# VHH binders against q8rxe9, part 16

Target 1, 356 residues: q8rxe9
Amino acid sequence: SVATDDTSPSVKKRVVSGVQPTGSVHLGNYLGAIKNWVALQDTYETLFIIVDHHAITLPYDTRQLGKATTDTAALYLACGIDVSKASVFVQSHVPAHVELMWLLCSSTPIGWLQKMIQFKEKSRKEGVENASVGLFTYPDLMTADILLYQSDFVPVGEDQKQHIELAREIAQRVNHLYGGKKWKKLGGRGGSLFKIPEPLIPQAGARVMSLTDGLSKMSKSAPSDQSRINLLDSKDLIVDKIKRCKTDSFAGLEFDNAERPECNNLLSIYQIVSGKKKEEVMEECKDMSWGTFKPLLADALIEHLSPIQARYQEIIAEPEYLDKILSEGADRAEELGAVTMRNMYQAMGYYQRRRY

## First folded at step 4 (VHH)

Design s20 (framework vhh_7pa5_2)
Fold by ESMFold2-Fast, scan of step 4:
Structure s20 (fold): chain B 356 residues (1-356), chain A 121 residues (1-121)
Amino acid sequence: as target 1 above (356 residues)
Amino acid sequence: QVQLVESGGGMVQPGGSLRLSCAASGFTFSDYAMSWVRRAPGKGPEWVSTISDSGGSTSYADSVKGRFTISRDNAKNTLYLQMNSLKPEDTALYYCAKYSEYWSRDYFDYWGQGTQVTVSS
């Protein structure tokens, strides 16, 4: 048995977030998700998962997966993830994710999965494939990623609330099937096996929109790289992308004009990366032409991203350091997950291996 | 709470046309990109088309480009797919899907039974 209660004066709530090993992060993901994730480290116990098992459910390059995993980890650390405050680890380094996923799959009705599918636009370069079992069952793996750690909160946008609702329903079902008096009769605690996670949705915040369509969210899946700023884009590329970005023919610049979505988007980006207040940006930029504003925005982006790029290069130049960080994170995650797995196996009536 | 209800399918001869509709509820339709995906007998889901939040940009699978047109009416919370010059290989269950990004992966969430399109002579 392990003591689950401590006489400590306070315990932080736990937040779990995941990211796929793409090797690239765009400005929209950075400003909309990662920056908020960094801020959560001061208030919550945070676990940040690089979800490489999710990366294999669609066509991928076996020669690139390992590098994309370490590149992604280095980029998030460069963005301000602090390993003294947060655990950062690779999903495949903690086998309990897949173990729990299998147990959850055995309890999840097929109908709950039929209406949700992870799917990306296919190209000939990405291969032509039929849907795999993994692609069909990914919601159970996502649920395992969350429930393994008894997460209080999962940071999500408003449009992602449904994914958390499925995780909540799976947790409730497993608690009903295996918890309570049944678990107590097997020598367990009884009650719930899983804490029911809550979505942590930002109250307010600007969405970063496409550089080529101010009404569409900036996205990795957009066909043109000109539609996004990537964190590792060179200074020349940032300047070129901003020069080519879609604008309007109106005089001056303003926020909140529904007829000027590109103007609102570009001013919002400038506001966030410059650290200025909205009122300061309005006063500074109201009489600017696009020819004056675009260089200003490009310079602000370059100034903001340069320190991130420098830290990224430092981290990838020290692969042993990065490996140690990811290993330490995995050790912490494995310790936390082992409690959940012991409880699950006990409540489900498994004969458990003894260590002598 | 999010609901998507597809309609407009049926049986047509090669070269024929159909217009599919999807009635959306439970979310602010005008704030989200929408897609059509299809599932042919014995095959996995295939992406067909996507339309941006406002309808200002569209994209299509190479197999349907020039033949299909995706559109939306944000005032009516409805997504459409106009299918022209239909071919036997277009035979499938067609689903409308709400696009979302979660944990840096693209997701196409669909909840309806779909609408069956059968193209045969």
Scores: ipSAE 0.055, ipTM 0.501, lowest interface PAE 6.4, mean pLDDT 84

Design s3 (framework vhh_7pa5_2)
Fold by ESMFold2-Fast, scan of step 4:
Structure s3 (fold): chain B 356 residues (1-356), chain A 121 residues (1-121)
Amino acid sequence: as target 1 above (356 residues)
Amino acid sequence: QVQLVESGGGMVQPGGSLRLSCAASGFTFSDYAMSWVRRAPGKGPEWVSTISDSGGSTSYADSVKGRFTISRDNAKNTLYLQMNSLKPEDTALYYCAKGSEYWGRDYFDYWGQGTQVTVSS
């Protein structure tokens, strides 16, 4: 599908990804997703959005949202997002996201939205009757986040294509309703208003499992913080969590034994954070007891996370620097989005404001 | 290709019981939280219950808590919903939903045809 945006041509394909402003990142998210996003910035024109408008669609703490936004930005920078290669910005700093979302709402059948429902935790009390309009319409905002920037690709897991499929269907519908000869008749260029985004399935990242259940993925939503390593966990806390993690009664340590999911998980974590090859880890650890291995794993985690934690502290100690880079990212995003918004307003037949 | 096939619905009288099943394929079932969602006549979708990827934690809507039990068999790639003490208000098309995460937010998506549950005298 062909976009008609000549204002900011890009020889690199564009990738857009978003992140919820939680203020926290666990090891599973870091090794499984963030490392892949960091690698994307070498190949693609990358835009990383801190999606604070998404954060308000469910109950949240108004006293924490701003801090969580800046903490999240600092964590991603500490993990290797490079502002010389990528644009990082806050969604609410670019009003075009909500402007486009509103325009897309007029083109989205209500039945399409009902197939994608956000859920939150075990304590959820909201039924559809009590759900906010924002919670119900979040897929249109997500679609606006993607389409505003004429994204070529959006990073997703192989079985998460439904989010991209909705964005594709909305883009196709808007192109049909407002693009082509109709847009040309109104003085526009014609053709497609939106490039149809494609899913980008990165090379498989590390699959990190729960410290308390080797059959469950490490998760931010797990009830016990003992089940995960957070990137900002103190050295003492890392040692304690590894000491308390679930293990088995088998002699020695090995990969790929289906009867030993905890063993496979902990060895895999050690392999990745130590930078060793699987064969090296197998040879090193095959005859170890858990009492020998757990301190080794804790030390490797501490060594790996220490530079990230140090960089995070440097960034948050200079809030003016962080604010400046987020502002510069927003400026670039605003420039790119302005083209899409002008085209949409023209194609939809709006009387456009003139600047004097 | 992700596929979810619901079954086990039917007609029951108030106070009766039904067991719903969902056969999953096209993804690693044991990696995802699973949910049941229902659509009553003239209403939008209502979340009913969620079970974690391992089956170690469950949650329920207040309207069904104490009456419904969600469970899973990861070896068979199957999700279940045991429904007891059924009420006329439970009449709905029931959908199996796969948990997913996108941009740090948790969603559940349902793509099956659903299975009809009718509670009537």
Scores: ipSAE 0.329, ipTM 0.657, lowest interface PAE 4.1, mean pLDDT 85

Design s4 (framework vhh_7pa5_2)
Fold by ESMFold2-Fast, scan of step 4:
Formats: structure tokens, C-alpha cells, sequence
Structure s4 (fold): chain B 356 residues (1-356), chain A 121 residues (1-121)
């Protein structure tokens, strides 16, 4: 229970989520996470961060980062992020993220940061390599992204709650070290500097599996692009990928047969993108051959993705509009972050600069 | 909630063998790639080996390739590392690590106490 100097008109609880600027989104990420995130906009005050500082911890192409950032923003807007309900902004446009990260670094025991090792993504998830200083700094940057905005909730999968546990522990430690009576004696409010964020487990999204291996989750790092549907795949590519996807030799189609992981995966994708109920899909498809079903699935995917692709093309055709949206989001984020930073500097005993 | 418990370490002479085990709980083990990471005294963490969620793909650090074999038993929620032809340079605390994705960033989480492997004559 933390009180802030923020006089925001929103009485809704706040949710913060981030996305790394890759310029690409596959069907598994869309159906499994983004659709749920879009739904949160109606219930919560949502902040959506494009985390470009996270993108530089591994080797990257300096000529592509800016374009990947704007492409990613356009894709999420095309998927249903509504800037009248949510703030969308680029992490590097709000310097307070790295400023708070530095203050948190000085307050975080080194042993807490050594529990994660950065993974270098290749054609498949085959290697982990040691990062330099980024390995120590990364968890504090993740924590700063959340705590800067006094977030009530962070969307995570049920078995990923531990990803915010470090943020919770750091917030509790900083509150203990600098808050309470110590802060009050320095002329501040006293009490807690940070509210302790809670995990928000969205309604379970579809767990979309690889088109080439029904036992492996669909992934951007899989060696073959044939293993996934990307949101921006052309009609011809979608048809080809579905035509070439792995199937079995069983007669008919069914859900929930452990010996038929590809069948379960493809029917689940059809159910979700067609908007049909599970029983309707089973009644329609139970006696189909793969030759009959695959064109149905491809058509349903094309019908579902075409409006998203059209919105994406419209957005990227007007870069000034996108720039304005991101700038306005950054302004809102900066206002919220300034309150947290002012309180942190006061509680830590800093001499604060006055601007004229 | 997520728990990884390493075991099977010990003392062995150069050229010897050890098999490490990692018992996993608190998550759907078969959904995640798994890795072994080691930390020698005075050094940072060093990646050793990774196995995909299905077990169909494996990779190894050059320093252990041909000597170590990673495997998993998804029915038992257990990860293994078979270590052969051990060298003094393999002396380290060995950690089991689970692949994690957060905000589009990939990393391996290792939280256990690890299991100590000491290779000396």
C-alpha cells in the first residue's frame, strides 16, 4: 500500500507489459499472449513498452533496430492495441528506465543477479553464452521497467511467476533501506517507495505448437520458417506452409489423442481463428481427410490475418502518425516515472537539480 | 514454486566418469528446453550443454563436446548429464537451468545450490 504524488485521473489498477523489437510476430505469440494483452485494456490502465534497451544485450544490426522498433509497434497496434485505452511507447524515449536501473543496481546484492544467464538465440535454442556486464544489469533493468510505474500487475504465464519475484524482492529491499521513517526525516512522505507488483495470469491462451513437430512449441528461433506462421506471411506462404505441415496417417480428425499431437495442434488453431466452438469443429471435421482439412485451415488463417495485415500496411504508410503515437505515450510514461524518480532521489538523500 | 534439485556430483580422478541428475518440479517440464551451466571458483557461469523440450536436439560447449552427453526423461521430470573422460578443468559447481522467456528475451534460470564436481588426483 504505497501512496504516490501522482494525481492521475485513472482509478483503474495498472498493468505493465513489454515486448522486444524484433519486427516479427508469429501465430503462437499472437494467439498465446497478444490477444490476452489486448483484452486487458478494457479493465486496466495498461502501459505497453517496446524494450529496445533489452535488444542491445546481444549482437544486433545498428541499421535495423529503429525499423524493427517501429515495425513492432505497428504490428501490435494492428493486433488491437488501442492508444485511446493504452499507452504505447519506446523504452529509450523515457530515460528514467536506465536511471532507476542504476539506482536499483546499487541496492541489489550481486548474488541475486547471478541466478539468470543470457541465452544467445540461434536457428534453434542450442546455446547459452555468458554476457558481460549485461548479465548483472539485465534483472535490474527488468525491475526498473515495472517499478518505475508503480505497477499493480505484470502479465505472466502461471509457471513464470518467478520472473517477477526478483522485482518483488528488490522493491521490498529498497522500501526497507530507504522508505519509512528514514524518508520522512528527509522531508518526504514516508512509507513505501514502491508498491509490490503481483503476477496477473491471463485466461489461458492457445499453446500453439510447431507445424513441423507437434511436440515442440511454435518458436521464432526454430531453424525452419516452415515451422511457424508469421502474422505478415502472404496468402501463398500460408497455403504452402499448411500444405507442407506434418500430419499423421490416422483416419479422421480428433482433439486430445496423445498419439496425434499434430492433429490436436492444427484443429486447435482452426478452432481459434475460425471463432467456432470446440464441438462445432469436431462435428465439422471428424470425418475429414487431411487433404480436405488443410485448405479449410489455410482459408481460416487467411481470413483471420488479412485484417491485421491491412491495418499494419496502413500504419507503416503513415510514419508521422506512428511517431506521434509513440511520442505521446512516452510523454505519459515520463510524467508517471518522474514522480517515482523524485521520490527515490529524495529518499536516497540526493541534492536534486532545479530547472528554470 | 519452480524447483530444480541437482545431484550426482562428487570427487573423481582424471579420466573418470560421473552422472549428474536434476529433479524438476513446479512447472511443465516437457514444455521447456533445459541446460547445464557450471561455475568454477573465481569464474563466472559457463554454459555446458542444452537439450530441447522434446529431447530431439542437443548442443554442447566445445570444451566438453565428445565427452559429455545431455539427456532427459520427461515422464520422470528429470534432466541428466553423463560426464566421461573428466579433466581437472571440469572442476566446478554444476547447475541445472530452465529456459525462460520474458518480454521476448531468452535466458536460462538456475536457482539451486548446484552439485559440486571435483576432478583431482
Amino acid sequence: as target 1 above (356 residues)
Amino acid sequence: QVQLVESGGGMVQPGGSLRLSCAASGFTFSDYAMSWVRRAPGKGPEWVSTISDSGGSTSYADSVKGRFTISRDNAKNTLYLQMNSLKPEDTALYYCAKYSEYWGKDYFDYWGQGTQVTVSS
Scores: ipSAE 0.308, ipTM 0.648, lowest interface PAE 3.9, mean pLDDT 84

Design s5 (framework vhh_7pa5_2)
Fold by ESMFold2-Fast, scan of step 4:
Structure s5 (fold): chain B 356 residues (1-356), chain A 121 residues (1-121)
Amino acid sequence: as target 1 above (356 residues)
Amino acid sequence: QVQLVESGGGMVQPGGSLRLSCAASGFTFSDYAMSWVRRAPGKGPEWVSTISDSGGSTSYADSVKGRFTISRDNAKNTLYLQMNSLKPEDTALYYCAKYSEYWGSDYFDYWGQGTQVTVSS
C-alpha cells in the first residue's frame, strides 16, 4: 500500500530492513524473510542495510568483516533484491546512523533500556557497568537505523517485535520533547520529527525449522552446520545434510501431525522450493519412505538454489560493480537521512555549521 | 514487565563446581532461545552458551566446552548453567540473556542483573 493525503500525490510507504554481515545466509532466513523482502519491492520504497556497526558489539574477527560485508551484499542481490527498485547499502557508509544514535541516547531514559537489557542504575553508578557500553546502547542504534529514514514499516519476526515497540516509544518521546510548537519557535516546520514505525510481521507458513530439531527454528547460532542449509552450500553438502537430517519411524509422510515435527518441516521445505501446492505434495509424498523422499528433497533444493548461487558468483566476479551499487545506495540513503538530521539538529536548538 | 533473575553465584576454589539459575518472567519463556554471557573484570562481554527454545540443541564457547552444561525447564521458566572444573579464568559476572536473531545478527536482549562467580584459592 501507499500513503495518501489530501495535499500531496500518492507516495509509496517506506520499508527498512537490515542484515548483519556474516557472509552467509541460511534457508530459514531466505524462505522466511528475504523472499518476502524481495516481494515488498513491488509495493514499497525499500531500503536494505548491511549493518556492519551491529557486527562489532560482540567479539568479531577483524580480518573477516570487510569480506563478510561484500559477500552478504552479493548474496542478497543474488536472492532477488533489485537495485532499480530498492537501495542496498552498508551502514558505516552513512555516518548519520551513529549521529542519530547519539542524539537518541541523550533522549532515551535509562529505565527504558532496562526493558531490553535488564540494566540496573545502581550497578552503573557503582562503576561495574563500564564494560560493554555498545551492548547497553545497542537498542538506540537499532532505533536510529529505522527512524533515520522515516520508516513506515520494519519487517520482523514475532520474537523481534519488542525492538519495534521500543523504537516507537523513543520516536513518540522525541516528537513530544522537540516537535510541535517548540520546533516552530526555532524556525522549523513543527509537527512530528519522526513517523511512528509499525512492525510488518511475516506470515506463519514461512517458518523453517532445524534439520536436527523440528521444534527449533533454523538458526545461524545452532552449534552444528548440519542443522541448516546455507544458500551457498555445494550440491554434495546439501545431499549429505539432507541424508543425515533427523526423521521419524512412522510409515508414509504427512503435514500437520504434532508428533511428527521433522516430517512437517521437511515437507514444508519441499513444498516451498518445488513451487508445488500443499495438496499436490500430500498426494505425491503420502506413501514415500524417507529413503525415497530425502533424495527428492535434496534435488529440489539444489534446483532452487542453483540460480541464486550462479548469480552470486557473477556478482562477486565483478567487485567494482558491487562497490558501485553499494556506493550509489549509500548516496541515496545519505540524502534521505540528511533531511532527518537537519530537522533534528534544528529542533534540538543546535548552531548549524555554514559552508562558505 | 520482562524480568530475568540470576542466582547461584559465589566464591569457589579452582576445580570446584557451581550451578547458576535464571528465573524468567513477563514473556513466554518456551518461545525463546536463551544464553549465558559473562563479563570478566576489565573485559567486554563473552558469550558462554546457548540453548534452543525446545532445549533440543545446545552450543558452547570453546573455553568452556566439556566443563559447562546449559539446560532449561520450560515448565518452571528456568534456565540453568552447571559449571564444573572451574578455573580462575572463569571469574566473571554471569548474565542470563534472551537470545534472538534480528536483521540476520545474533542479538542479546533482556540481560539479567547478573550473578558474580569468583574462582580463587
Scores: ipSAE 0.197, ipTM 0.495, lowest interface PAE 4.2, mean pLDDT 83

Design s6 (framework vhh_7pa5_2)
Fold by ESMFold2-Fast, scan of step 4:
Structure s6 (fold): chain B 356 residues (1-356), chain A 121 residues (1-121)
Amino acid sequence: as target 1 above (356 residues)
Amino acid sequence: QVQLVESGGGMVQPGGSLRLSCAASGFTFSDYAMSWVRRAPGKGPEWVSTISDSGGSTSYADSVKGRFTISRDNAKNTLYLQMNSLKPEDTALYYCAKYSEYWGRSYFDYWGQGTQVTVSS
């Protein structure tokens, strides 16, 4: 029987997350999201999706998409995603994502999609794409990415739980339209076709703020690259960005002063990348000037990121290894998705192809 | 329930100015970046400008850089767009939009009803 009994110790709850293949990851995503992913791999069944179908909904360079996909995969592996504990795969390697998206499109009211128009600010070929079909139907693809795998949880920041609400509403609607007694009449088990996903909100404290505004989160969409540290930034670039970052004129350094958001941010970054405890950082840095602290922070960042950069270069130098990892992940994802697709086609009354 | 209510549109001559306002409710306004998006007659939506949650970072479409200024007042849950040196090409329905990110993708998950801006002589 296909009960979704989450109290059973014999079954792990499933966590699904994705990333767009940009080839770039900044410090905020690494410390706030990827490190939390690494921690969850022993507790949950984890699926990590490189969402290349999402990348084509806005202007892009056909000569770069494949490289950005493999670069992104290599970066996440370099950050500690372990393929012995998690499945890592490329969205386009599993056709069921688009297949389920089409079925969900047929069940989603137009009005629900009209409010979720996706735009990118003009930056390196990113721009406004005027309501293409793909851009308009993007939320159904996003929902398919989650629902295809019967996801229990989707990792989101505390402020982002509303992003899951559309996926939950679509799942509830499809369960109502095609599940229950209607599905039993067609020879199915009945009940729900989809588990309703819940947001998984990680512990606070891993928030990295902008280098140019301590009140705004570090973001890849911020117009200035000086506002962020990217994982692959050179040593010289890290030094330059930290030298130019916004600071205050107060004496000494301290955590938790609401009047000093930049100070709290930069000390928090130093704490995390140095591996020191908050009390150790407080004692070390309390009497420092910015002129003393900035070189210390830059050095700590360089020391922390160097092993990640070295691992990234090792992975990129072994294209057969990376290809094998992504292929094996896709095989696992395809097996899981096939169950959901069989149930959907049955509940929707399709004549299913038989293989001889 | 999220509500976004735009105001301040109207008719102006080329070279004129207008200030748009958007009153937000039903969510913690200070936690989200906000955007202005416009729809010209017979065309799809065009992104105009975005402002970060704190107001410390702003970005603009190339067509409006130097002419438009986005700002916000988090104490009043209000977003603004100051439009200067208006051109006939700026004629559109202007929407206030809540900016959201999901899996590193940017999108607008809520839009107001819009306010009409007409630039003609």
Scores: ipSAE 0.046, ipTM 0.451, lowest interface PAE 5.3, mean pLDDT 83

Design s7 (framework vhh_7pa5_2)
Fold by ESMFold2-Fast, scan of step 4:
Structure s7 (fold): chain B 356 residues (1-356), chain A 121 residues (1-121)
Amino acid sequence: as target 1 above (356 residues)
Amino acid sequence: QVQLVESGGGMVQPGGSLRLSCAASGFTFSDYAMSWVRRAPGKGPEWVSTISDSGGSTSYADSVKGRFTISRDNAKNTLYLQMNSLKPEDTALYYCAKYSEYWGREYFDYWGQGTQVTVSS
């Protein structure tokens, strides 16, 4: 069946999202993004891609890539990604990603890629001109990740819209070059080869700020690990990081004082991980000193993260279970991608291999 | 629409100083880290400096440390680069760039049209 004529009994629209196999997730990403992605599973058909081909475009440790891939998968499952509602799979387990990327590279003007330079520590010392071809062309791979599945939506913040705009422009260009009457003359359906994806801006999650600077968002790119809580941080490390976090000299604790960004951040974290309402936190904490509050916050973080850590350990202790989950996700992805690839090869005039 | 407009370039002698400005519009400037990137004739782009969304954290390429200072004014949606002790090798077209992340990766997302800095006698 052709992609746009294939009618599923399901009326759910499709959402695709990707994640780098870092093996680590910090509290800011968990509370701000992952919780929203988990909620999308109830409304949409969701595909969650662990993008290991993207991970090799900059220097990496070959001994860690496989472990980081499975650790990342296990961690996102522990955070609430539900394989009965969503497909989770590894990009390299579906060869169609790189096949489509190569076809898209042939249709992408060089000038479109020049404005999307990935910034990493290596570029600080060597200059961008020493970057790999893969680093230069990665936007075509990201576009392939989206377009391969005929995605309706890609969840993004406002600051990430340009990546979806590039995917939209490439889809429109390919539809113009190879679709329509040209495709029909080659024995195909005709019409559009790709659905044009749209950005999906989820409701704002919690904005978690740095433990060392209440005015800066908590980030993996911050120089000090003390600026963030990682989901897999030990109890002792959580206690130590909270003990060392930046505070102020004001009496009592309060929300929404612009002169007290650290206070607002730490109370917000406590509110979310404790499950309490803002008014309850205000009443509980208004007269506390930092010496009283910091242990309370650390205990609340430990209590909240313990089930996630326990689920993570359970999953990684059962490598066959994780492998089965990732394999089933890859099977679903391959089924969806095969339709797109057949249509692309036909529309582009390729002689396709016959199997006997 | 996102727009970045650089200014303040010019011709100076070695040891001179220039202050570059970048006027940003079309996005919430205070929510994004910003960077300066330069491109010398016949060479690829080189990262120069980055400043966090609040201005509380800055970083610099080794070639410019101690000589250049990045700063920002979030009330004016403006990014600055103060360049001191300029060298002939600093000759380049200088761009301001919007830093962003997507699928866990870091990018220079948008680039302005650039402002030319020439250091020669």
Scores: ipSAE 0.214, ipTM 0.581, lowest interface PAE 4.6, mean pLDDT 85

Design s8 (framework vhh_7pa5_2)
Fold by ESMFold2-Fast, scan of step 4:
Structure s8 (fold): chain B 356 residues (1-356), chain A 121 residues (1-121)
Amino acid sequence: as target 1 above (356 residues)
Amino acid sequence: QVQLVESGGGMVQPGGSLRLSCAASGFTFSDYAMSWVRRAPGKGPEWVSTISDSGGSTSYADSVKGRFTISRDNAKNTLYLQMNSLKPEDTALYYCAKYSEFWGRDYFDYWGQGTQVTVSS
């Protein structure tokens, strides 16, 4: 019962985050975001949503969607998301997400949505010039993902506050339109229908830069796969990518030299994946050549990623176990969301279906 | 507050050229990839081009590749789009957009008023 959880003497604040079912995660996302989400599990009630409804808003391969969903789930579990501490589930397994999105669409001015659009227009075929309704309205679905669970916090970077601000403005608008004494007049408790979510800005994680351009952030959107390390890259591929990465002609290695952005990036990666302190890395590496350092970095990456890759392979080899985990997560999410949906339908004046 | 101000649009004949500018403020411009997005009358938004935060890499929609060039001046917080060999189908309102990623999704946000490009024939 959601009511029983709400009356618990040990009430934790709730954190909700979504992950797109791409089937792939690069080192920058892992060190900057996923490691932070793993740490949040110890402090907050955490829900991690695999947002598979996202994949259908742009052209996609129907043969890949299911596999990408399960691969993404397995990869996040392999990275340390712990189902004993967190709920992990697939967005489409909880119909309330779409139901709430539809209700929120009726309350969202068109102008609010025009300021956000998904970046995948370059994947459109020649002659396809119109955005889908789903692509345009997806910010309302994202808002539903957050508000459905009465989320206290949403993990974001400093630069992502606008996404949470839209969710906050929609929540405030719905509370104003349908909450308060209006809800009481319809037999409800009154007050707010939604908690107003706050951005949770974690202590700045590692800012991992491109292997081909030390001034650009490592990104899945970069055209060259040589610019990034993916978590599932083979040992040989990691070695090759590090061997080919951009370097400089300076003697020795050092942090914080603005003339050496590649040096700073590669040392920062080594520091994080090795678990060493910055001063330890400085002392170890100060007199190294690139020929000595690149194999050291590759070995450290392989050592760090091998346990993650091994866990991933174990998880995908047992599809029944993964399915059970995702199903149990969806059940928990459905219980939480059902309270919000009942309140929304009541406050909006809907005739509620009786179950016989 | 984040603000993006587009300029440089106008009316031009087919085969002509225009240079669009976008003045950015309210955020650390050099930390973000930037894009140009256009919206033709009665149609949805179409991505045109993206430039990395350093300017080291660029990408273009197939419809504009070889004709348009995206560039940036991080010292002036300004994004540019050089448009050559303009065609009637390039007629649109052009927006400067800040790239952001949220929940594994790629977004363009902080749209300004846009600048109108009309290619008449």
Scores: ipSAE 0.339, ipTM 0.627, lowest interface PAE 3.4, mean pLDDT 85

Design s9 (framework vhh_7pa5_2)
Fold by ESMFold2-Fast, scan of step 4:
Structure s9 (fold): chain B 356 residues (1-356), chain A 121 residues (1-121)
Amino acid sequence: as target 1 above (356 residues)
Amino acid sequence: QVQLVESGGGMVQPGGSLRLSCAASGFTFSDYAMSWVRRAPGKGPEWVSTISDSGGSTSYADSVKGRFTISRDNAKNTLYLQMNSLKPEDTALYYCAKYSESWGRDYFDYWGQGTQVTVSS
């Protein structure tokens, strides 16, 4: 593909993704998404945002937010996010996110927001309560997270395009209302205020299925923690979860039998975490019983996750290193966002403050 | 292109039953968890129930556990909510919603227009 210099001296296209500070990541997200995000660092200019402003839109513990933020940052770094190739930063360290969100709220029809109301387990446990303004308007904040940085691409699942579609529609609307000749008349360059972001559908990664239902994808939202392996699960917990996982009564083990979804899932997990080729796994495991295979799978998982867990512990044990990394990421983000904010205020006709 | 069309609402007496249906189109229905969400007069939206992509796992709000049953027919791209032992407090507009995840948070990226359920004597 032939790149042009139309956006900046850098010819790399920009990819932005956000992660809410939950302090946890499961195996399905790691093998299916995070490994793909890590690979994007070699091709694109990547920005990874820890979206702590999103975390406050539902009931939360003020004593846990800071820890969850740093735990999440450390976990993503442990998974292979490389700060020499990518910027990692905390959303609240860059005030322009909220500033842009407010400007975008003024241009977003209320009906567009009704399609993307968030719900968390905590909200349903606390009974029937009215949604906050923040919970209603969070899609404008998500759009600001993307548009602030003139993002070329946003990683999305093949059929999960609504957030990027909303961001695209808002960008197009703002460009129409405030860009072009109108912006030139106010002393601006004209043209578009925002690049229209496109969904980036990565090459199909590993599809990791639930440990309790081989037909359902492994998910953070599944009712039982037994249905998933979390990256920070202890060795004992990994062994217990694999021991209790759903299996079948067929003799031997095989891939690609539609009547054996659990078998296919567990062999696929073993293949990926062991680094073996499918053919090698087929030959190794074809005559195994579940009693033989389950310990083998647990050992392979422990061996694969141990370096990630060790790196995570190393990072959280050096809080000054993590703080420096997040601060440098925020500085880079502020420089990028400042350009967008200056252009928005100019195009919207604001009296801009002069610094002396 | 994604469309969710609810039906089956109506008026029932306390203790009665209704079955809601949601016809889905424009996406691969069998790849997504689906939810029911309701909005009572003067209140914000309340999550009611979620069913996994295969139908193998279900979850319910505490207010409806033991009374409501969520189910799906992936061959017909249809989501259902069987509502038993209805109470006046169940009076609401009921929405079919496509479950999704982004930025590490669960959310509903597509909603139907809703179907009205009124429980009164």
Scores: ipSAE 0.085, ipTM 0.504, lowest interface PAE 6.1, mean pLDDT 84

